VHH binders against RNA 2',3'-cyclic phosphodiesterase. Designs and how they scored, part 12

Target 1, 188 residues: RNA 2',3'-cyclic phosphodiesterase, of Aquifex aeolicus (o66967)
Amino acid sequence: MKVVRAFVGFFTSKSINEVAERIKKEVDLKIMGKWVEPQNVHMTLQFLGDITEAQAIEVIKNLQEISKKNIPFRIKYKGLGVFPDVKRPRVLWIGVSEGANKLTNLAKEVARLNAKKGIIPKNSKNFVPHVTICRIKSYDRKTLNELLRKYRTVEFGEDEVNKIALISSTLTSVGPIYTVVEEFYLGG
Key: E = the ipSAE of ESMFold2; O = the ipSAE of ESMFold2 at other seeds; V2 = 0.75 times the mean of E and O plus 0.25 times the DockQ between their complexes.

## First folded at step 5 (VHH; framework vhh_7pa5_2)

Design u1 (from s08 with S31Y E33D; at its last look DockQ between E and O 0.85; V2 from the best seeds 0.00; counts 0 for: pae E 3.3 > 2, grease 27.5 > 24.2)
Fold by ESMFold2, look of step 5:
Structure u1 (fold): chain B 188 residues (1-188), chain A 122 residues (1-122)
Amino acid sequence: as target 1 above (188 residues)
Amino acid sequence: QVQLVESGGGMVQPGGSLRLSCAASGFPFSYYDMSWVRRAPGKGPEWVSTISGSGDYTSYADSVKGRFTISRDNAKNTLYLQMNSLKPEDTALYYCAKDLGEFSWGTEFDYWGQGTQVTVSS
């Protein structure tokens, strides 16, 4: 049976989509891995994993309803962090200060409606607002610690969250290709 | 349909060696990081080793570093774990695991094999 690998989310604005390239240059090969290309910088509200075409249709219906119940809101991007922790950093990300609670509530509603349709991702985890900029493969400890300290209180920019989408992901040898399956503007 | 099939487990004496294999199908194998994870009796899963899709980067848990070697053959869609200097503490069910990919927050996997038993005793 054919499936599509997908998530619910949105792409970030120009305000922060170049941050990964700037930080990559700043660390000068002392943090290596898969740095996120500007066109791929995004916020994930819910990773769905592999879903069938029938499940995708249900997700699309849910997103349409959610979009009608929510109005656009502002978020502010602030700070850098890592997952899972500084002892084993695998993901470098940009955090959210203002609007984090609204993002969390939106992600909870997405997950709730999908769960009512039996769409419960095997690897679901509690939502933490973040924007991934690098999937770390190797790093210098001192460089990483200095980077996290330097950027802890830095504001990278703002976005208006005004749409949500079902986005499919095809991983290639040089990185993911994201395709918007359907998107809905918040409002009304 | 993703399928991972481990093989090569067995019973060995302390100090011995064993080579595990994992045949992968149903996904573009070379694009994904792959891991070995083990479960000792009565314990939760313990990450052992990870290799990047291209094979350029490997990492190991401290408990196996210097004794185990992860590798992959992308032409055969096969993941390997060479285990040397085996200890009774290495006794576990060993799983081949496909990394969650671009949505992983660390050592997170969306598919696992059935596992192959490794027993180090006597």
Scores: ipSAE 0.334, ipTM 0.661, lowest interface PAE 3.3, mean pLDDT 89
Fold by ESMFold2 at other seeds, look of step 5:
Structure u1 (fold): chain B 188 residues (1-188), chain A 122 residues (1-122)
Amino acid sequence: as target 1 above (188 residues)
Amino acid sequence: QVQLVESGGGMVQPGGSLRLSCAASGFPFSYYDMSWVRRAPGKGPEWVSTISGSGDYTSYADSVKGRFTISRDNAKNTLYLQMNSLKPEDTALYYCAKDLGEFSWGTEFDYWGQGTQVTVSS
């Protein structure tokens, strides 16, 4: 049985997809890690992990159903945060202000329909709207704290959420390669 | 198929040392951060240490910093944990874990081994 490593989500607009490179330069090596390349900047609604082709077909059916029941909506990107918390920062991300509740509801619907088909990722998490820009490997505490304070209320841009996709991920020595398996526009 | 097999556990007196190994297969080992996680009797999982795919960056839980050293040999697809100055509180089942990667929010793992027992007592 062939598997694919996949998630449900969408790519961000070009106006926000270069934030990682700008922040990387601003911190000047005082925060080291895997900074996300512009073409890879995305919103994950649900990480699926390794799924079979049969499971991927079921996810695609679910996304088609969801797309028919939802209309496009605006989101605004605001602030920087970390996961899991500021004491143990592992992931640096951009947050969502406007539209966060709609994103959360969409993610819950995706997870609900997939669960009805027995697709329950073994690393399931409660959804938090965010866009990852760096997977932190080492950091200067003062620099990170100042960065988070500086950007707490900064607005980085906006997107219209008008489609959802099943996206496959293949990790290479240079980084992940994301391939759209199937996508659906909201509202049909 | 991803496989992680730990070894090197055993019984040791307080103050002693052990070196744990983890043989990895079924994935491009050098692309992934790797971690050691332990589970003491009656307790939940506790993160111990992480090393980046290249080996250039390491991190440790406060309880083991200065006593434990994580390392990897990417040519042999093997992860190591050198444990020095062992204490009874280090008694646990030690697991080798593959980081979730680009989808991790912290210390999340998609694969781990059966573990190797470390017992520190007199």
Scores: ipSAE 0.371, ipTM 0.685, lowest interface PAE 2.8, mean pLDDT 89
ESMFold2 (binder alone), look of step 5: mean pLDDT 83; pTM 0.831

Design u2 (from s08 with S31Y E33D S52D G53Y; at its last look DockQ between E and O 0.83; V2 from the best seeds 0.00; counts 0 for: pae E 5.4 > 2, grease 31.3 > 24.2)
Fold by ESMFold2 at other seeds, look of step 5:
Structure u2 (fold): chain B 188 residues (1-188), chain A 122 residues (1-122)
Amino acid sequence: as target 1 above (188 residues)
Amino acid sequence: QVQLVESGGGMVQPGGSLRLSCAASGFPFSYYDMSWVRRAPGKGPEWVSTIDYSGDYTSYADSVKGRFTISRDNAKNTLYLQMNSLKPEDTALYYCAKDLGEFSWGTEFDYWGQGTQVTVSS
């Protein structure tokens, strides 16, 4: 059987797509890793992992229903953080201030409907809205701490969340290629 | 189908050394970060070490830093863990794990092997 590696989410607007490149330049190789290319900057609502074509069809049906029952909303991007924590920083991300609760509720609905079709989320149980900008491989401790402090309250931009999509991920030797499989605009 | 098969476990005295191997198949191994995770008797999983897809970047839990060395051979689709200066507290079932990658918050894995037992006698 054919499988696809996929997630539910949306790509960010141009308002923050360049932030990863700007931060990468600012830290001047003192934080190294896989920095996210502008075209790949996105919000993940649910990571599905490897799903079959039949499962993808079920996810698409669920996203269509969800899109009809939700209206667009604004989010504001604010601050930098790391996962899992500053002692073991593996993921550098941009946070969300305004609209974080609405994103969380949307992610919960996606996960709930997919679970009813046997499609279990691969993400941690507790959704935290964020946009990944770097998968950290090595870092200078002082540089990272100063970066997090400097950007704690900085607003990077905003988006209107007006669509959700099933997006496939094809990993290549130079990084992931994301392709929209199906997308649905919120508001019916 | 993704398959991870650990080997190289066994019994060893404190201060001894052991090398674990993990044979990987069913996915493009050289594209993924890989980890070792261990489970001591009666305890939950504990992350041990991670190596990036290229082999150039490694990280270790504080409890094993300086004693364990993770490595990989992308031509043979094999992950390794060299364990030196072993202590009784290193006794555990050791798993090879495929990192969840770009969607992980640093603690999630797609696939796990069956594990290989390491026992350090007192």
Scores: ipSAE 0.268, ipTM 0.634, lowest interface PAE 4.5, mean pLDDT 87
Fold by ESMFold2, look of step 5:
Structure u2 (fold): chain B 188 residues (1-188), chain A 122 residues (1-122)
Amino acid sequence: as target 1 above (188 residues)
Amino acid sequence: QVQLVESGGGMVQPGGSLRLSCAASGFPFSYYDMSWVRRAPGKGPEWVSTIDYSGDYTSYADSVKGRFTISRDNAKNTLYLQMNSLKPEDTALYYCAKDLGEFSWGTEFDYWGQGTQVTVSS
């Protein structure tokens, strides 16, 4: 069986696509890691892991149904945060203020329909809306703390969430390659 | 078919040393961060240490910092944990774990081995 490593989500608009590079330059090697390239900046609603082509077809059917039941909505990108916490910062991300509840509900619906088809990703966590900009490998604590404080209330941009997609992911030695498998516009 | 096989555990007196190994197969080992996680009797999993895919960056739980050293050999697809100055509280089943990669919140793993027992007592 052919296997696809995939997630459900959407790519962000140009309003925030270059934030990772800007922050990387600002911290000037005092935060090192895998910084996300503009073309790869995205919102993940559900990471699926490795799924078969048959499972991918079922996910596509579910996304089509979800797209009919949801209308477009606005989100605002605000603040920087880390996972899992400030004492062990592994992932640096941009948060969502306006529209966070709608994103959370959309992600729950995606997970629920996929679970009905036996598609239950390993080690799934409660959904927290965010856009990853760096996977941290090394950092200066003072620099990171000041960065988080400086950007806590900064608004980076906004987006209209008007489509959802199944996106495949191939991790290479030089970074991930993302391919849209199928996408659906949210209905009126 | 991802496989992770830990070895090198055993009994040792307090202050002693052990070197754990983890043989990896079924995935491109050199693309992934790897971790050691331990599970003491009656307790949940506790993260011990992480090493990035290249071996250039390492991190440690406060309880083991300065005593344990994580390393990897990408040519042999093998992860290591050198454990020095062992204490009774280090007694646990030790697992190596493959990181989820960029979809991780920094604590999530795809696969775990069966574990190797480390017992520190007199």
Scores: ipSAE 0.165, ipTM 0.562, lowest interface PAE 5.4, mean pLDDT 86
ESMFold2 (binder alone), look of step 5: mean pLDDT 82; pTM 0.823

## First folded at step 7 (VHH)

Design v1 (from s20 with P28T T50D S59Y; framework vhh_7pa5_2; at its last look DockQ between E and O 0.72; V2 from the best seeds 0.00; counts 0 for: pae O 5.2 > 2, grease 26.4 > 24.2)
Fold by ESMFold2, look of step 7:
Structure v1 (fold): chain B 188 residues (1-188), chain A 122 residues (1-122)
Amino acid sequence: as target 1 above (188 residues)
Amino acid sequence: QVQLVESGGGMVQPGGSLRLSCAASGFTFSYYDMSWVRRAPGKGPEWVSDISGSGDYTYYADSVKGRFTISRDNAKNTLYLQMNSLKPEDTALYYCAKDLGEYSYGTEFDYWGQGTQVTVSS
C-alpha cells in the first residue's frame, strides 16, 4: 500500500512568513541551519508521519467533523523560543500569545479523533503552539541568547485561524514540498 | 521500509574504546539528521549525540563531550559513534535514531533501531 508523509495544520499569513528571512539576516551567519522558506511557514496541529491512504481518508473525515464544531479565532504571534532548551537549541520558533489555548484545544481534538481510528504518531504528544523558522545546525551562544531576549515580548503579527488541512510533504534536497490534500473551513 | 541496525557493542573495561555502527536503509539517508540515544538499565532515553545530514555539524551531550565522536558515511548509509575513555556510567543500550525532520521539537524520532549493548565494567 501507498504511504504518505503528512501533518494536520495550516499555512501562516504572508506577513509572518518573512520573519525567518529577517531574523536570518539579523544574525549574520551566527546562527546557521535550515531556515524555513516563506512559502513553507506553517502551524502544525499534529504531525502524522507516514500514514496509509486509508488512514488519510479517516483523518479527512475527522477534520470535517472538527471543522463543523469549531469557529474561527484570532491568534497573535509573539516571541522567539527554542526546542528542546537553550543548552541544546535545535529548533528556533515563533510563539503564540493570544489564542494559544484555542490552538492547543484544537490540536487535542485532532489527536483525540485520530487516536480513535488508531492513528497515533510517534512524535511528542505535548503540543506547544509554535511556528518553526529555523532548524539550527550551528550557533553562537551569545548571539542566540541576545536574540531570544530581544524578541521575548515582540509581536510579529496575527492570523485568523479559519481552516484546517491535511497536508502531505516530501523532503527533497532543496527542502520540503507541500501538497494540500484536503482542507475545511471552521464553522462550516 | 525504514530500517536501522546497530552493531559494534560489547564489554570493555573502564578507559577502553568501542566503535558503534548503524546501517540505514529505506530512506534517503543524507537528507536526515541522525542521533545516538542510550538507555541505561531502569532509565528513560538519554540523548547522546547528533549529526547533520551532510555530516558537517555535530553535537554532544555534556556527559560525553570530548570522549565520543559521531560521524557518518553517506555513500555507505552508515552512522558511527567512536567511544573513547569509557566509564561505567556509559553502560547502556545504544540506539541509532532518525529524526522527524521539519516537525521535530528537536527530541522526537521517527524510527529507532533495536539497539546494541555497551557494558563498561572491570
Scores: ipSAE 0.226, ipTM 0.560, lowest interface PAE 4.7, mean pLDDT 86
Fold by ESMFold2 at other seeds, look of step 7:
Structure v1 (fold): chain B 188 residues (1-188), chain A 122 residues (1-122)
Amino acid sequence: as target 1 above (188 residues)
Amino acid sequence: QVQLVESGGGMVQPGGSLRLSCAASGFTFSYYDMSWVRRAPGKGPEWVSDISGSGDYTYYADSVKGRFTISRDNAKNTLYLQMNSLKPEDTALYYCAKDLGEYSYGTEFDYWGQGTQVTVSS
């Protein structure tokens, strides 16, 4: 059977796509890792892992249904955070202030419908709206703590969430290539 | 299909050394970060070490830093953990794991093996 590695989500607008490069420059090698390229900056609603073509078809049907029941809404990007926590920071991300609850509800709907088709999330954590900007490999503790403190209340931009997509990835020697398999515009 | 098979565990005295191996198949090994995770009796999984796909970057939990060395041989699709200066608290079932990447909260993995037992006792 053919499988595709995929997630449900959307790519962000230009309002925040270059934040990773800006922060990378500011920390000047004191935080090292895989910084996300502008074209790859995205919001994940559900990571699916490896799914079959049949499962992808079911996800697409679910996204079409969800898109008809939801209208576009605004989100504001605010603050920086890390996962899993500041003691072992592996992922540096941009948070969401306005619209976070609507994103969470959308992610819950996606997960619920996919679960009815046996498509269960690969991770156990509750959804936390975020946009990854760096997968941290090495860091200076004081630099990271200062960065998180400095950006705690900084607004990076905003976006209108007006579509959702099934996005597949192919990992290459130079990083992931993301392909939109199918997308649906939110409509009221 | 992804397979990860750990080996090299055993019983050793405190201060001793062991070298764990993990044979990987079913994916392009060099494209993925890999991890060692251990589970001591009565405890949940504890992250031990990470290595980048290329092998250029390695990371260690504070409890093992300076004593353990993670490495990989991308030509042989094999991950290694050299464990020196072993202590009784290192006793655990050791798993190699394929990282979820950006979707991980640090204890979640895409795939892992069956584990290999390491026992450090007098």
Scores: ipSAE 0.184, ipTM 0.511, lowest interface PAE 5.2, mean pLDDT 85
ESMFold2 (binder alone), look of step 7: mean pLDDT 83; pTM 0.828

Design v2 (from s20 with P28T S104D; framework vhh_7pa5_2; at its last look DockQ between E and O 0.57; V2 from the best seeds 0.00; counts 0 for: pae E 4.7 > 2, grease 27.3 > 24.2)
Fold by ESMFold2, look of step 7:
Structure v2 (fold): chain B 188 residues (1-188), chain A 122 residues (1-122)
Amino acid sequence: as target 1 above (188 residues)
Amino acid sequence: QVQLVESGGGMVQPGGSLRLSCAASGFTFSYYDMSWVRRAPGKGPEWVSTISGSGDYTSYADSVKGRFTISRDNAKNTLYLQMNSLKPEDTALYYCAKDLGEYDYGTEFDYWGQGTQVTVSS
């Protein structure tokens, strides 16, 4: 049987899609890794890992129901952070200020409905709203600390969250390829 | 179908050395970052080291930096961990772990081997 590697989420608007490239240029090779291309910048609500076609169909049904029960809402992007922490930075990300609780509630509903169909999260941590801009491979500690301090209160832009999608991913030698399997606009 | 098989563990005295190996199959090995993770008795997982798919970038937990060296042989689909100057606190079950790829949070993995035991005791 056929398996796809997938997540539930949405791609960001152009208001924020090029922040990764701007930050990459600013750090001038002192933070290296897989910087996210503008077309790949996204918000993940739930990472599903490898799912079957049957599971994908159930996720799609769940997203359709969720989309009918939610209306579009605004989010504001603010600040830079790292996961898991500043002593072991592996993921550089943009945070969310306004709308973070609405994103969290949406992610919880996605996870709840998928769990009823036996589709359990692969991640053991609670959802944290964020947009990844670099998966760090090497870094200069001084440069990273200065970057985090500089951008702590910077607002990068905003989006209207008006759709949710099942997105498949394929990692290739030149990076990930994301394909929207199905998407639904919020609101009736 | 994805399989990760660790080997090379054993008992050594403090200050000793061991070399761990991990044979990988069921995926395109060179596309993925690989990690070593360990679990001491009664404790949760602790990240040890990561190497990029190409092998160009490595990183280490502070507790092992300078003592452990991660490497890979993409032609043999094999990951290695050279452990020198071993301490009693390095005693753990050591796992080879395949990175989630583009998955966020930076420390989660989608496949783990069964592990190989390393015991450092007098």
Scores: ipSAE 0.227, ipTM 0.580, lowest interface PAE 4.7, mean pLDDT 86
Fold by ESMFold2 at other seeds, look of step 7:
Structure v2 (fold): chain B 188 residues (1-188), chain A 122 residues (1-122)
Amino acid sequence: as target 1 above (188 residues)
Amino acid sequence: QVQLVESGGGMVQPGGSLRLSCAASGFTFSYYDMSWVRRAPGKGPEWVSTISGSGDYTSYADSVKGRFTISRDNAKNTLYLQMNSLKPEDTALYYCAKDLGEYDYGTEFDYWGQGTQVTVSS
């Protein structure tokens, strides 16, 4: 059975797409890893993992249904955080303040409809709205702690969430290649 | 189909050594960070160590630093954990885990195997 690695989400606007490059320069090699290119900066609503073509069709049907039941809304990007925690920082990300609850509700609805079709991704956790800017390989602990404190209340920008998409990827040694399989604008 | 198969566990006395292995298949091994995670009796998962896809970067939990060494052989798709100076507190089921990728946000680990038991007792 042929599978595709995919997620449900959307790409961010120019308002925050270059934050990764700005922070990379600020930390001056004291946090090293794969810093996300502007064109790859995105919000994930649900990571699907490997799905079949038949499952992808069902996800697309669900996204169309969800898009008709939701209207566009604003989100504001605020603060920096890490996953899984500061003792083992693997992912540096931008958080969401305004609109976080709306994003969470949207992600829950996506997961609920996909689960009704038997599409339950492996290793899923409770949704935390975030935008990844660096996959960390090495870091200076003092620099990271100071960065997180400095940016805790900083607003980076905002977006209007007006679309959702099924996005597939092929991971390469130098990073992902993303393909929009299908997208739907909220409001129908 | 991702598969992770751990081996090399066993019974050892305090101060002893063991080397764990994990055979990986179903994905391009060198593209992913890999981790060892352990679960002691009656406890939740505890992260032990991580190695980057290329092998250039390693990290360790404070409780094992200086005693354990993570390594990988990308030609053999195999992850290792050399465990020296073992203590009773290291007794646990040890899992190999596919740690980080572009889709692993929001989870600590993408996949892990069935584990291999390490028991440190006199």
Scores: ipSAE 0.211, ipTM 0.545, lowest interface PAE 4.7, mean pLDDT 85
ESMFold2 (binder alone), look of step 7: mean pLDDT 80; pTM 0.811

Design v3 (from s20 with T107D Y111H; framework vhh_7pa5_2; at its last look DockQ between E and O 0.78; V2 from the best seeds 0.00; counts 0 for: pae O 4.2 > 2)
Fold by ESMFold2, look of step 7:
Structure v3 (fold): chain B 188 residues (1-188), chain A 122 residues (1-122)
Amino acid sequence: as target 1 above (188 residues)
Amino acid sequence: QVQLVESGGGMVQPGGSLRLSCAASGFPFSYYDMSWVRRAPGKGPEWVSTISGSGDYTSYADSVKGRFTISRDNAKNTLYLQMNSLKPEDTALYYCAKDLGEYSYGDEFDHWGQGTQVTVSS
């Protein structure tokens, strides 16, 4: 039985795709890790983990239904944050201000329909809208704190959320390779 | 099927040393960050240490810094934890954990071993 590692989401526009590279340069090796390449910058609505081909087909059907019930909406990207917290920063991310509630509702609908088909990813957290720019491996505490303060109120750009996709990933020794399996434009 | 098997636990006096091992199979080991997590009696899980897939980056909980060393041998698909200057509060069941990978809120693991017991007592 063939298995794919996948998530539901969308790739971001040029407005923020290069933020990871700019911040990587700004911190000058004081924050090291896996910085996200522009073509890989994305919003995850639900990480599915390993799913079967049959499960992927069900997810695709659910996304098609969801796309018909939703219209495009604007989101604005603002601020930097870390997960799980500033004492143990593992993920550096860009936050969402305008449209965060709409993203959360969309993620809840994706999870609800997938759960009806028995697709319930292990160890999922409550959804927090964010765009990952670095998976931190080491950091200088002063540099990270200053970075978070500097960017607290900075708006990085905006997107119109007009499509959702099932995206597969293959983790390699260098990082993930993403492939769009299916995508659907919102518009009902 | 992903399998993680810990070993190397035992009973030791305060100040002693132990080396834990975790044999991994069923996935491309070198692609994934790996962690040690422990569960002391009556406590929830506590993160101990993480090492990157390549082995280039390590991190430690404050409670173990300077005493514990995480390492890996990607040719043998094995994760290690060298534990020195052991204290009674290090008594716990120690688990080897596979990091969730490219999607994570920073504290999620998708596979865990059975654990190996470490007991530090006079």
Scores: ipSAE 0.303, ipTM 0.615, lowest interface PAE 3.6, mean pLDDT 87
Fold by ESMFold2 at other seeds, look of step 7:
Structure v3 (fold): chain B 188 residues (1-188), chain A 122 residues (1-122)
Amino acid sequence: as target 1 above (188 residues)
Amino acid sequence: QVQLVESGGGMVQPGGSLRLSCAASGFPFSYYDMSWVRRAPGKGPEWVSTISGSGDYTSYADSVKGRFTISRDNAKNTLYLQMNSLKPEDTALYYCAKDLGEYSYGDEFDHWGQGTQVTVSS
């Protein structure tokens, strides 16, 4: 192993994992793309891109440090949104209401420690807590607008953020395969 | 090392056509959405068009819809932009961009080419 495609994050709870499949059925092919399978539903704190084994070791050390300085906290999943905007919807996601600031602070700390080791974030935007459920390839605008309005205030569930992990991805022709490289429980 | 090399730019009169190419190497080309982005003089980057990894799905900015066609040849690792009915406002440096993929906020790219100049003038 010389280089891996990786991110820092965690997989979501089982009940929230099926939301993508339920929404996919509800829209009945009027929003098409890569819908996220239950086992792949996750929160990304920092996307690392391709990193070397040496970089992965440094990320793991940083996650261990971060895990000792943070305690578990609750988050609530609420609402649907799109990136980058409704005129060009490419990513359909579940938002976070309660706990969003704690997730943002955790992501900021991860990025800060990794930056000290020359591991710089691949995205250019400030962190927005979200769980991707579909990479949109085509859509009916009326259906998407109604979906976003319908779910604006719907709560999908809760999660306890009690661990953080370095997760590798292997891209295949049919999608990514995720593997936990190392994980640490918050609170030590 | 990811490498993107654009070509096919030039000068053309309004109403004319050009076809841009982008040769890609250093990554599994067919796995990634690819985009054309342009930068007009004195302006920031403007997204033009995106094509999915397989080539089955395309999208266009309103300003170019109906006039530009994005395509790809995954066997040759090449991205194309056919530009028809060109207007003076299409004058810009055109970049081939590798989409950040499943982790992007939808408008983020991790690699760009050097760009190819398109100038539309009488």
Scores: ipSAE 0.266, ipTM 0.606, lowest interface PAE 4.2, mean pLDDT 87
ESMFold2 (binder alone), look of step 7: mean pLDDT 81; pTM 0.812

